VHH binders against Mechanosensory abnormality protein 6 (mec-6). Designs and how they scored, part 39

Target 1, 343 residues: Mechanosensory abnormality protein 6 (mec-6), of Caenorhabditis elegans (o01811)
Amino acid sequence: DLNKRVYNHTPGPCRVLTDNYKGTAGMTYVESQKRVYITLGYGRAHDLKTKTGIAFYKTNRTDGRSQQEMYDLIEMTINWNGYEYKKEFIPTGIDSYSSSNGRVLLYVINAHPNHQCIHFFQIVESSKLNHRKAICDPSFSSLQDIAVVGPDRLFVTNMAAFGRGWAQILEFSLQTGQGAVYYYDGSKLSTAASSLIAPTGIGYDAKRRILYVGSMIRESIFAYKVAKDTTLELLYEMMLLTSPIGVFVESKTGDIWIAAHPVIHESAWHYTHPENQNIHSPSQILRIRIQEEGNSWVTTEPYANDGATISASSSVVFTDEQMLIGSSFGRLLHCDLTHSYIT
Short names: E, the ipSAE of ESMFold2; O, the ipSAE of ESMFold2 at other seeds; V2, 0.75 times the mean of E and O plus 0.25 times the DockQ between their complexes.

## First folded at step 21 (VHH; framework vhh_7nfr_2)

Design U_KE (from S_35_52K with Q53E; at its last look DockQ between E and O 0.74; V2 from the best seeds 0.00; counts 0 for: pae O 17.2 > 2)
Fold by ESMFold2, look of step 21:
Structure U_KE (fold): chain B 343 residues (1-343), chain A 121 residues (1-121)
Amino acid sequence: as target 1 above (343 residues)
Amino acid sequence: QVQLQESGGGLVQPGGSLRLSCAASGFTFSTYWMTWVRQAPGEGREWVSTIKESGDEKYYADSVKGRFTIARDNVKNTLYLLMDSLKSDDTAVYYCARDRWTEGYEEFDYWGQGTQVTVSS
């Protein structure tokens, strides 16, 4: 719709956590640490000048920090252990696994145009990452996001056959279904779902063993049952009438949070010209509460912005009555939730 | 203390059969998914088969489908693996593991000592 308009609102007071990077694209919450990890610098994959890295936000407000320190980001130091291509690291999609023995693992998509890979890290000490390995399969053309189902066992979305440029735009306009979900079992990569139309965000509800995969072009979330042998069974499709980009699943409730682009042509223009601050894309956050699996759900909209405050929302995390919103090329936003109908 | 003890391994000829057992104690066996994993000499561990806590869902690696059958007896707290049509490639130490799939994530928190299966003529 050419005349679709986004009506701005927030779930409570909001603030900018950082504006210093061209992109805060991906986030994951590690409950055992009370930390949200954020990938920084996605804009470098689109030729913007920016630093890249990984940082975290501490969600515990009662840990003795001052009001000034409460919203600080802490950058991670990466020990690459001699990895040859460390200069080609543009982190974006991210997820984590907290093992029963206390290990915390991070899995990060490298969005570098010439080095599309999945990087495996272990969190060590307070703020250090040890690089363990990278998986760089030739089929990786447009990796978007990761959902973890065990140590070194994960699903990843590959959005399109063409990784960027006019060919990718043409692919989306024709809706040819060249996207896939890949599965990595700890040693081998396989295709878990194929012929998908622009799969983007991916999130896993571990308690129900349901994998949610967004389709940007279909404006939908697909729900798959994950079998123990990791085969996927399509359960249903939730039509959103907005383009999902990021998916976050609350571990306790199973509620699904979606970072979405409600005006897809403005999103496309923004992605084509990310350096132009006059070209905005609206940002929208949805929360979906499943009432009856496959049959009914309630959707609310905790956040919406016409793009002036934050453009092209790409990720969302909700925890401890706090919501963080990441964006593909811009700032990281933090909001306190004060409206009871959102919780 | 959680204990898992495998038994029933041995030397068999190709085409033969074995039944492995895993005696479980120190936990509520009937509430956990259980898994068989094997490790051939010089190889990493390979998942073989998993069974749900109730026994009504069973999963097999492609390499053993149609030849192996997993079962459990929640009264006797025992996990079984019936191995038929054995091949030389099945030679390995077989481990019984408690599977935390109940939380929706694949992780094994307790392992047995293993039982050797050798397939040769």
Scores: ipSAE 0.457, ipTM 0.745, lowest interface PAE 1.9, mean pLDDT 88
Fold by ESMFold2 at other seeds, look of step 21:
Order: sequence, then C-alpha cells, then structure tokens
Structure U_KE (fold): chain B 343 residues (1-343), chain A 121 residues (1-121)
Amino acid sequence: as target 1 above (343 residues)
Amino acid sequence: QVQLQESGGGLVQPGGSLRLSCAASGFTFSTYWMTWVRQAPGEGREWVSTIKESGDEKYYADSVKGRFTIARDNVKNTLYLLMDSLKSDDTAVYYCARDRWTEGYEEFDYWGQGTQVTVSS
C-alpha cells in the first residue's frame, strides 16, 4: 500500500478541559488522591497577558459526579503566608510527594524571568495550598522541570547558563553544554549533573531508581541511575529524533511518556511569537516501553497533531486509561484511550 | 512482628572504636536496604549510612565517610556499623532502620530502640 499515513491521530475521543489560560504547561499525577495537578499561565513568562494558577482534574470517573462535573477543573487557592513576591509567580514544572501518613506536598517551579525559584507547598483541605518556602538561587537561570525522589528531596533541570537573549541563542547554536541538573537534599542545593545540552523534562522511576532527563537540542532522553546518596550515573541515551519537552513515568510499569516537538524550528518560531494564532508547533506524544534496559525499547505514538488542535505540547499524564496533554501557550486536552495505535 | 534490636554502644575515648550490631527479625532481611541513623542530645535525627540488600552498595554521610563502615550478614540477619576514629561529635543514640529505598523515596517504616554511643575524655 502506497498511501501514506494521515499525520493527525488520537488514542480515542478527546476534549478540551480548558482554553481560558495562555498555557497549561506542567502536570503531575497524585495517585493517592486520584488527581492530576496542572500549572496554568506559562505564557506570562513570554509576555502574554494571562492569569496564573494551579488547578486539578479528578481522574475517578465513578465518584458520583454528574456528566457536567466529570471534566471540571478545580482551581486551587494559595495561602502565601506573607511571601513577598507572590505576584511574580508563574508556575510551570511541577511534581509531588505523598507520604505514608497521608500528607501531600507539591513542588512547583516559578518560571518568572526575574524570579526563578522552586516553591514548596502543602495541599490542605480539598483545594488549598499552603506555601512553605521558596528556594531562589543565583544559578537558577532557566529552570524547566522537577522530579521528586523523597520529601523535600528533588532534582531540577536548568536548561541554559543564560536565561534569554543572544547569549542563550549562541549557547544553543554552539551546543556548549551549559545546562545542569541540580539536586536539593532538603537543606542545600548541589549540582548533580553538569555540561548538559538544553535539559528539559525530567521524570523519575522510583521502583528502578532511574531518572530520565530530556535534551531538547540532542533530541534524546538520558537515563541516569540514582544512587542512595542521590548521585547520578549516566546509563544510556535514547535517541528520539524529536525534541522532548515533558517526561512522565508510569509508577506501575515504568513506561515513559514524552511530550515532544517534532519540528524544532517551528517550535522556536512559536516560542518567539506566542501571540500569533497563525503560528503553530506540532504536538506529539510518545510512549516508550523498555524491553531490555539500555539495549532495546518499543516506541509508540498515541497522539500527534499538526498544531491546529493543540500547539507545542509540553506535558503529558497517563492514568486510568486517560491521557492529558498540556501545552506551553494554549489549551489543556483530555483523551480517553480506547484503542491501540501499535499495530 | 518486625523487630530491630541494636547493641554494642558504650563509652569510648576520642580516637577509639566501636562496633554496633542490629539484630533483625520478623521480615525477610535480605530483601531490604538497611540504614543507620543517629540522634544527638537536643537535635533531630541524622542519616549516617545505608547498605543495599545484597551488601554491594554502601553509602555514607560526609561527616562519617572514611571512619565508619557499614556491613550486613544476610545469614545471621544482622546489620553492623564499624566506627573508627571516634570524635566527640559522634556522641548520639544510634538507630537501625528498615529502608523502603527500593520504592524510590526515603521512608523508614521500622526502627530499633537505639544504642547509646558516648565519646568523651
């Protein structure tokens, strides 16, 4: 058969959960609550006028909610506890920790160009966040994403030595490797990996103790073994030939879901002109199943769009046969997985 | 059911040595990571050292690296901490803990009663 495959496809029926914010960039799944938390308003870091905030989607479809309520997002109320720079908060990368005593902590990157920080929250009541502290270090120039490995123990990616401008463009063009993964041990910040080329999404497989770090420019996922003292040992590189932006690891299977930009120059154009509705970046979601660690894996593509429905996919969560796709400047999408695209 | 019992603590002069033991029962010892934690008077608990279930990976806090050695005997179901070149700052109650590290987060679900180590002139 000489007919080529149609580019756009979905894993099942899809719908828009929200279109009210310029950006739905980051997501994390909290299994103990059956909730996906979503960061809203990333476009403000790129000079778009938008509200910012954090909301959640309830994944339990049998909890007695009506059809109207089943797809609602519930916005969180933040108690800042007197934090001075609350109006400078542009949430993006997000991850969580659920303790054995039922406490749930939320860790959020502030992507504000002049206030790059990691914010520590506790979820209280059903829809409130209590701000605990912020870590703002001079080395934070382009924070992208967080992976939590314990209570107040986390890795963060810093994409480049320069946060914007011609210096950052030169840095990427020369592939000088000025990105880093930082580690926070609950008290102090240290460098866990250095000389990385545009690290972006980060995800942790707790059962296998493997940290996956995306590289936008190398179009790859790097796999690191996480030692007990939380030092990192590079195991291997998975060449994707597409730019990974978000990484989600299924806790039960270890399968790796990736939100990717298959055409990096269209992505770059979209990021420099996010206000232009005629400029789109294709959105791609990959699923990787490791067959033999370091040697073989199977990749499928549950979702692809030319950018018309969702542009510049930046995050993905899969749970309970549902997939959510976030985007850097646009809408949040929800899909039911009702069939395989593997065969 | 799960029991951890530390022993081997005592009073030691600076520069001295001690060997702590932790007898484990009520679980399959050889399938769990094990950790030593200490608590000085009036302070919070401090991680000291951790050992993988097989014994082939060992980790130490910077404050004890080069002076302490963690070991385990999966036949005797016993965890050890060999402490050399002891300093006054090592004075603490030392606890043996079962470590859930294999699930990718630090959570000690069972603790021993502790054994007192005192380093003084």
Scores: ipSAE 0.000, ipTM 0.162, lowest interface PAE 17.2, mean pLDDT 83
ESMFold2 (binder alone), look of step 21: mean pLDDT 82; pTM 0.832

Design U_KES (from S_35_52K with Q53E D56S; at its last look DockQ between E and O 0.79; V2 from the best seeds 0.00; counts 0 for: pae O 11.2 > 2)
Fold by ESMFold2 at other seeds, look of step 21:
Structure U_KES (fold): chain B 343 residues (1-343), chain A 121 residues (1-121)
Amino acid sequence: as target 1 above (343 residues)
Amino acid sequence: QVQLQESGGGLVQPGGSLRLSCAASGFTFSTYWMTWVRQAPGEGREWVSTIKESGSEKYYADSVKGRFTIARDNVKNTLYLLMDSLKSDDTAVYYCARDRWTEGYEEFDYWGQGTQVTVSS
């Protein structure tokens, strides 16, 4: 429709946590540490000049920090343990696993166009990562996001058969369904779902054993039941009428948060011209509350922006009445939820 | 020559208390996480508690939370497990173990001979 416009609103006061990187694309919440980990510098995968790295935001507002310290990001130091391709690391999709004995593992997609891999880290000390291994497979052409279901056991989305160029544009135009979800069981990679149309964000509800996968072109979220043998059974499709990019599932409630692009052609132009400050893509955050699995759900919109404050939202985390929004090429935003916009 | 030697086990009545010790030698004790594991008669090994290098972070299995306390003395190279409100279900051989987590491995590489704890009516 010619009248598809984005009307700005927020769930409460918002602020910029960082504008120092070209991209704050991926985020994961580690409840045992009260930290949100953020991947930085996705724009380097699109030839923008930026530093890359991983940082965290501390969510505990009662830990005695001053108001000046409350919004600080703390960058992680990576011990690569001799890994040969450490300079080709462009972190994006990220997820974690916390064990009952205090070990925390971090899993990160490398979005480098010529070196798409899944990197396995241990979090050690307060702000260090030990690199354990990387998994790189010829089938990895456009890795987008990770959902972890156990230690070294994860699902990843691969958006398209072609990673760049005119072939990928044609693939999306024809909707050929060459995207996939892969499963890594700790030793072997396999295909968990195939023939998908531009899968993007992925999130796992461990209590209900449901995997949610976004489809950018279908403008939908697909819900899969995860069997005990980790095979996937499609349960239903939630049509959003907006393009989902990032998916976050609240561990307590099972509510689904989605970072979305409501105007796909403006998003396409933003991705092809990411340095051009006059080319914006609107940012939208949805919250879905399941009433009856497969039968009914309620969708609300806690955040929307025409692109002026934050463009091309790519990830979202909600915890402790705080919402963080990441973007593909720009700012990291933090909002307090001081008034309910969620029914 | 990594050596771990447990002591302090014995017979105790329900509701009683024991303090287990684990003397460590042959490695830099203060750089490793340390863990207590137990094995009841006829059962597999069960994780009990873990303590990080400095002793500032401590973790417990649900079955022992609020009753057991793990501690370490990095000057004496000794790991402790303070057990209170003991139950019959706590009867087991208790082992201390060195955890390789900080070296990028996710398994125990050395543990002791064990000390028997028996809680009898």
Scores: ipSAE 0.000, ipTM 0.285, lowest interface PAE 11.2, mean pLDDT 84
Fold by ESMFold2, look of step 21:
Structure U_KES (fold): chain B 343 residues (1-343), chain A 121 residues (1-121)
Amino acid sequence: as target 1 above (343 residues)
Amino acid sequence: QVQLQESGGGLVQPGGSLRLSCAASGFTFSTYWMTWVRQAPGEGREWVSTIKESGSEKYYADSVKGRFTIARDNVKNTLYLLMDSLKSDDTAVYYCARDRWTEGYEEFDYWGQGTQVTVSS
């Protein structure tokens, strides 16, 4: 098979934060808490044996913790409040809403093949989640990622009409455009964008009111203006020539970080056989700085790996000179960035 | 059973200072977030400040940052709001509220009767 060359490089020293789960697929940064929340165990959706859950990483490196404690993940305890299907919980896409009074809401996609839902949580105490509700619509077939635009107001990507198997592979091959972005307004679910080709990662720039949606098959990011009534207006397409999976938008700068799969057929092989330790998919992280919306942007590549260190990168967070990389079936990676490193 | 009693309001000149107190009883004060909310004449209630259980984390509305300080004394079961550099638009009834957030709800289940703060020259 014809493979692109991937030349490994990092923005600074990197280490594995955890290798104890089959998947660290989604992440969100909560600045008010200086925490990155990570969803764990996505591999269970592909029949891998793994526990599932949500944990956080504390980004404050000067809080007096020891060197060993500095890289700890702290697992969240979930109070399900009697929710009947708690055993079918496979968390993946995640985002948050922080109010200035210290309240933090957490929104999590359940990727269970037979229970695709959006779960609504409150973050309470130091490490506890209270489940508020779930939305489990019949149209949810392949939920991928979530972007929050207000309290209980959110967009989600649904990648395809078929959730897995050969039917989904055929759907992608024909590029039938059965993907969608759905919008939940706090009470009702609606379609915000339709006929999309394999939408994946989604991120929101609240300052500019721009929603970025990745398309795995088109190897692009679509930028939408989010109107005051939350309708979407397509502004432009950024061709990446790599398959975007996760999108993270820096709140201060509007810079766009993308977890991407540069070799799509190796990614497809990895997703088909996630149990095989010999099958890897390269991992790539891009950073896009918009210079002029729709007309010009600068793209850099802070991280690339042939899949040996981290396979199938699915999410990225950058904060406090630190970068975290999540993966669909494997490790969570942490890298320090140096002030003197210039591309 | 749960009781919240505010005090310390009054008339003050612009630029002046006040200290509000809220005496709490009938519950385990140290396990709840506590919040100050204000209501100006003809306006809805506006969040002012919140303090977590131990007092180590404090949050303020943009309109009061740098001027107001929230504090709590978990031995005396008392919540405080220290108000400095008061402006005319700080004129309101100030309420102490018990925050249900620690029980997983976004609401205030018990309120005090309020204390009037009036800033005028």
Scores: ipSAE 0.011, ipTM 0.424, lowest interface PAE 9.2, mean pLDDT 85
ESMFold2 (binder alone), look of step 21: mean pLDDT 83; pTM 0.833

Design U_KE_S (from S_35_52K with T31S T35S Q53E; at its last look DockQ between E and O 0.04; V2 from the best seeds 0.00; counts 0 for: pae E 17.9 > 2, placed apart)
Fold by ESMFold2 at other seeds, look of step 21:
Structure U_KE_S (fold): chain B 343 residues (1-343), chain A 121 residues (1-121)
Amino acid sequence: as target 1 above (343 residues)
Amino acid sequence: QVQLQESGGGLVQPGGSLRLSCAASGFTFSSYWMSWVRQAPGEGREWVSTIKESGDEKYYADSVKGRFTIARDNVKNTLYLLMDSLKSDDTAVYYCARDRWTEGYEEFDYWGQGTQVTVSS
């Protein structure tokens, strides 16, 4: 709706963790390390001047750090192992796999317009990534987000047939079903779901074996049952009346956190003019609790902003009474949750 | 205290059949997915089959599909694996495991002691 207005509120005190990159688009929580990994520099895919990379935030508040040190980001060093196209790395969608023996694998979408790939890393030596391989299939035209279901087994969203520009804008205006969810089984790529309208964020509830896929244009979350052979069965659609961009699923509760754009035309304007400081898109975070699968759920809104503080929220993580919010072209926000009835 | 105890292994000729059983105690058996996992000498553990808590969804590794059948009896708290058309590649220690993950290399939090299956002629 053209008349939609956003009423600002927060779940507690908030602060900017970084404003030094044009984009903090993707995040994943690694519970075994108590770290949130953040991808930096998505704006470079839209011709903005920015550094790119991956950093992490330590969520453990009892590790002996000072109050000032608690909000530090630590940048990762990447060992590319001779990978030829390392200069064309614009990280965005990200997810992880933690093995029971302590090994942590990291899977990152490269959003470079001419090198759309999924990069496979192993985390080593605390702050180092070892590059293992890249998958750069010709079908990858507009990769958005990734959900990992096992070591080297993952789902990825491809939003549109056209990667960017006016052709992609026209595709969205027609609301054609040219998006897909792809599945990689460790050796082969296949189509897990097709004919989707602008799929964006993706999140996996391992305990319930449900894959949640956002549709930006339909303003909905689709829920899929993930069979043991990893085929997808559509269960239902949750209509949000806001455009989901990022999806995070709490491991303990199965609650679904969504980074959303409540005013889609302002989001579209922001994406076409990311260099203009006067053009913002509102940022919204939703939390959904499933009461009866497919029949009922409760939605709350822990955060909303008209775009002045954070524009076009793209990712969210909640853990340890803390919430992080990433954005496509801007800052990374951290909030403490002080209202116990929503944490 | 969770306990899983396998039985029914043994020596069998190629083409033969065996039925493995796993007696479960110390937890609500009917609330958990259950799996069979095997390990050949000098190899890593290989997932074989998984069954949903109700018994109405069953999954098999490609190497055993069509030859093995998983089943459960929630009254007797027992998991079964019926193995038909056995071949030498099936020689392994077979473990009953309580399944906490949905697929792939899922996390198994409790394991039985294992039962040896040997296919030889």
Scores: ipSAE 0.000, ipTM 0.170, lowest interface PAE 12.6, mean pLDDT 84
Fold by ESMFold2, look of step 21:
Structure U_KE_S (fold): chain B 343 residues (1-343), chain A 121 residues (1-121)
Amino acid sequence: as target 1 above (343 residues)
Amino acid sequence: QVQLQESGGGLVQPGGSLRLSCAASGFTFSSYWMSWVRQAPGEGREWVSTIKESGDEKYYADSVKGRFTIARDNVKNTLYLLMDSLKSDDTAVYYCARDRWTEGYEEFDYWGQGTQVTVSS
């Protein structure tokens, strides 16, 4: 056997929330609304035929809905306000900002190969998005994920100098460090960290002011202190021995959830042939609890699959005894957490 | 100096209606977005509704959508909240707030004294 063995397990009963889109790549939890927002259709960036859009899942199980309605996704309607390049919208990385009064802003990475941008939306009328603006900088070659630290203030990962193809694969093999974390302060874009090796998922712990950045090739999470002026100071590296793709930080506990690819060459093969249902990449979800900052942490594995049920997990959200798993080219999963020793 | 004065609160039965008013002075009222925010006993402040300077864009919290209507009169410098189909959960102090709304963040820089709305019996 040339590959790592992946032993399937779940934290409790799981179900498919949708299989209608080629990709459910990004998710963010909005506690004030009890909603998880999901980006749909990443596969179009890899020439798959799919609808693109944004939907949400309602996490409140006591709001009087029927059993059939409890797992519904509600698609958002986008008012582009005359934006010229609305046809070139392939949403992937997503994060949110909630005001103390309950109004919610969404920030979404557009992964379209020819129009990589950060789109700014306001949620209106429950299920509508008003487009406010887009930031499309020439340095955006491979945008992956976004972490919001204030209103219109955000960090974004740019994974590589080459946006796709064999040149990107060679870049990763040589570990040239062409990735970066950019910071947008509400007016100007700047480089917050440079010379990074394949930065992917990014998550922010607001209570501790720590920014976690995954490195796909180093199989690690880097922890940065976010200073008062929002500059980054590297604190430490957590070696995972698996490739992190998505990062989610629990607001209450500070626990870190990782969507990871444990077999990187199978992931690479899957990304090269996303149309082939017989080519799978294992999906893994890790949960990390920090015991002593920089020195010790406890890692558990709430979910693992050999790729048959869900391939190439790219995002994770945990809230209200529920876990959602998104994937780059496939379905969205929902699991109930019934095994207390996992949490 | 900026002054916001709410009125129109009171006691009302479930299913009833109320109209809140907010008289504004000390600034160019027609140049600002305006909001209503409420605070129930023992709770934090909750955004209710926002209206654009011209009055042609209106936004509502999910909890009040379809029941409340925000309006403004830029000649009288007055903000309104028309509340229909009131529920006991609408009981709160209602505040008029000047909303700076910059780059997608609501920032309330001036507040009124508030008016009590009580829905009971």
Scores: ipSAE 0.000, ipTM 0.157, lowest interface PAE 17.9, mean pLDDT 84
ESMFold2 (binder alone), look of step 21: mean pLDDT 84; pTM 0.848

Design U_KQS (from S_35_52K with T31S T35S D56S; at its last look DockQ between E and O 0.03; V2 from the best seeds 0.00; counts 0 for: pae O 12.6 > 2, placed apart)
Fold by ESMFold2, look of step 21:
Parts: C-alpha cells; sequence; structure tokens
Structure U_KQS (fold): chain B 343 residues (1-343), chain A 121 residues (1-121)
C-alpha cells in the first residue's frame, strides 16, 4: 500500500539511551548478568561515518544506581588477541550462551561487506571481551542474525545470494529464494534450511525447542522444530503482513517479539540512502502470544512510529517490564511498559 | 554427586556387535537427555548418539546411523548403546554424558570415565 499510514504509540514512557552511533542493530539479553548487550555502528556497512563496538545496558533497577546512571550504556573493551582484521569489524546480529559453570559467551555477526564472519567472544572481567576465533565462509554473503543452541553451536541466517547492489534488488524482486539458515556444530558449518526467501531475524524458544525465522519479503515468521541432531522440521508459517527484521523470544513465556518494517518500500529507500536525514522508515514492534501451537496466536503492537523518533527498527528485547528497540542506522530507545491492555 | 560409569567395551572383529552400558547415579536420570560421545586415538571427541528423557526421540551421527541403537532404562538408571556391524573406524573410547538439552541448549556437563572399544581388522 502506497498510502499506508503508521499511527504513533508507545507502551509507556520512552527515552533515548544513545544516538551517538549510526546503528544499534542487534541485542541479546543475558539473564544471568541482567544485561542487554547491544551492537553499535551498523551504518558503517552502508558507508556512514560512525564508531563501532559492543555495549551493555543493566536491566536491574534495584541495584542502587542513581536515576541518571540507570540508563547508562557501558562499552565493552575488546581484546582481539592479534586478530588481523579487527579494523573491519562492524557488529550486528548477536546472541549469547550462559554455561552451567558461569561462563558467558557472545556470538556476533560481522556485517562488513568484505569480511562477513561470525566472531566468538568470551565475556571476562565484567566489561571485557576476549576474542576466541572468527568463522568466515565463502557462502556468507548477507549474514543477518544468529540463534545459539549450545556452546559454539548456532544457527545463522544469510538473507540473499548477493550481498548488495542491483543483483540483490533483482533477487528480491523475483523472490528466487536464495537465502539460507546455516548451522555451526562447533567444528563444521552446514546448511540447515535452504531456498529461503530473504530470511532475517532468528529467535530460539529453548523450552519448546522451536526456531523462529523471519522472512522479510514474505512478511512472515516460519516456525521450525529443532531436533537434537539440529535438523529442522517446518511446523507452520505466521503471516504478519509486515516485514520482520529482528526476533526476540521471551524465555519465561515463549512470547515472540518482532522488530518490523511495516512499509517495505520506505525501508528500501532508507537503506539505499541512509545518509539522508529527510528519509525515514517506520518502526514497528509486535508481540505474538501463542495460544495453540500452530493453530492460534494473538498479536499486539506495543510500539509504532512513523520514523521521526526511530527509523528502521531492527531489534527488540523485553525484560522486567522494559523494552529496548534498536535500529539499523540510528538511535537506541528504552521504554517502560505501563499500558497493559496493549501489551 | 553425579556419577556416570561405562562398561561393556572390548575387542571385537569387524562386523561384530557390542552393548555398552552406563550406570547413572546422583541425579534424577529420567529428567535428562543422555548422550554417547567417542574419542578415537589422536582425535577430538565426536558426538555419537542422543536419547530424550522418555526414550521417545533418538538421534545418531551420520557415521553410525543404521548400525547403532541408543536405549535407556529409567527404572535402573542405565543408558545403553547397542553397536552392530562394527568397523575399524569405530575404535575409540566411548563416554556417556549428561546432556542439558532438557533446558533446550546443548551442553554435556558430566562425563563418565569411558570404556574402550577396539575393532580389529
Amino acid sequence: as target 1 above (343 residues)
Amino acid sequence: QVQLQESGGGLVQPGGSLRLSCAASGFTFSSYWMSWVRQAPGEGREWVSTIKQSGSEKYYADSVKGRFTIARDNVKNTLYLLMDSLKSDDTAVYYCARDRWTEGYEEFDYWGQGTQVTVSS
């Protein structure tokens, strides 16, 4: 729809946590630490001048910090351990694993156009990351997001056969299905699902062992059962009628949060002209509650914006009645949820 | 204290059969997925097979599909691996491992001491 309108609303009071970076694209919640880790600077992959890095937000509101400190981001220091391509690091998709012995691992997609990789980090000393290794495979052309199922065992989405340019635009227009979900077993990379149409966000419901994969072009979420041998069985498709970009699954409820672009042609224009401050893409956050697996679910919309406050929402985290919204090229928002009838 | 004790290994001719057992104690055995993992001489550990808490789902590495069968007895707290049509490249120390797949994530948090399986040409 060329005349599609987005009506602004929020689930409660919101504030900007940062607008110092061109992009706050990915987020993961680490419950054992009560932290949300955020990747910063995705805009550099689209030739914007910006710093890149990883920071965290502390979700515990009762830890004795002042009101001013409560919304601080703490930037991580990265020990690269001699990695040669550290200057080509543009972090985006991110997920984490907390082991039973207290070790916390972060897995981060590098979206650099010439260095598409998955980077493996360990969190040390509260605010430091030790780089462990990188996996860079020739098949990685447009890595988007990552979902962890064990230590160094993960799924990753690759959106398209062509990483950018006119070939990618044509690929999407023809809906040729050149995207894939790859699986890394700790040693080898394999294809878990192929011939997918623009897979984007990916989220894992560990309790039910269901992997949710967004399709930007089909405007849908696909649900897969994850077998122990990591084979995927397609269960069903949830048609959203909006383009999912980020997927977050609540560990307690299994509710699915979607960062979405409701007006795909405005999103396409924004991505091709990210430097133009007059071009906006609406931002939308959906919450899906499964009532009967595969048969019925309820969808609500906790957040929507026409792009003036936040453009091109790309990630969402919900925890402790708090919602964080990341964006592809812009600011990071935090909202308190106070309107229970819309959440 | 979680304890896992493997038994039933030995020397077998190619094409032969063995049954491995793993006695479990110190935890609620029926609440955990259980796995077999093997380590050949000079190599890293290789996942072999996994079984769900109830026994209703069973998974195998490609290298052993159709030849190995995993089973469990939740009354006796015992995990089994029935190995048929053994090949020389099945020679390894076989470990049983407790799998935190119950929480939806792969993690082998406790291991047995292992039992040696040798398949001689």
Scores: ipSAE 0.392, ipTM 0.738, lowest interface PAE 2.8, mean pLDDT 87
Fold by ESMFold2 at other seeds, look of step 21:
Structure U_KQS (fold): chain B 343 residues (1-343), chain A 121 residues (1-121)
Amino acid sequence: as target 1 above (343 residues)
Amino acid sequence: QVQLQESGGGLVQPGGSLRLSCAASGFTFSSYWMSWVRQAPGEGREWVSTIKQSGSEKYYADSVKGRFTIARDNVKNTLYLLMDSLKSDDTAVYYCARDRWTEGYEEFDYWGQGTQVTVSS
């Protein structure tokens, strides 16, 4: 909607956790550690000069840290174990798995234009990632996001046949349906859903076995039942009238949090001119509570900004009455949720 | 058949030391990363330490870093855990485990019966 206006709103006090990177695009919550892991530097995939990496935010506000330390990000050190293309790593989509055997595994999409891959890590020691392997496939042209359904079992979205440039813009304008959801079963990659129109964010409700997939161009979330053999059955479409980019599912409630771009043409302009401070895209965070699966849901809007404070929101995590918002090319925000209408 | 047999546990005073051993047989020990995992009474399992197949890289949980040392002897097919400065919350059953994580699996595919470590405070 070319005439859609964004009215600024926050769920409570907000602050900037970092401005040091061009992009804080992906996030995952690891409950066993009370940490949110954040991927840094997505702007490098769009030719911005920025450092890339992975950091975490400690969500436990009662662990004895000072006010000065409470909002610190801690950067991870990566042991690549001889991986050849480590200098071409632009982390973006991210998810995790906490095993009953005490391992915490981290799965990260490399958004590098020429090295689209899924990287497998173990979190070791306090601040170290140990690289296990990478999966790179010729079909990976525009990987966006990842949802983990078991140890080394994951779904990943590939948004388009073209990874960037005017060809990708034309593909979206014609709605050719060249996107896909791929499934990795621990040894083989397969297609779980095909002919999709610009799939973006993806989130998994493990308790209910529902996979939610955003479509940027259709401005919708698709809900899939994940069968025991991990095949997908489309259940329904939630039309949002805003472009979903990131999806986060609360494990306890099943509530769906969405980082969205409400004005597609401003988002497109921002992505083609990410360095220009006068060009920004509105940022929106939605929370969806399913009332009756497939039939009704309630949507609230905990956060909205015209782009002046945070542009092109791309990820969201909610935990412990805290919300973090990541963005494609800019800052990372943290907000306390204090307004009752959100809960 | 793959076998892992832990030994060296027992009762110790706070501040004491123990050396755990894990004898491995039935597989090529030097080809695998190896780990120690512990389980305290009434709690879930907690990863303690991991060592690369060559022994050149060693990793520790924050709760034991600086106090515990993992080592391996690929000639004797034995994994070790030297525990120093023991505390009461180190009381647990300690398991050694064969680590498959580099093959794309997250889990330990074999481990032993465990050895009890009790720190009397």
Scores: ipSAE 0.000, ipTM 0.314, lowest interface PAE 12.6, mean pLDDT 84
ESMFold2 (binder alone), look of step 21: mean pLDDT 85; pTM 0.855

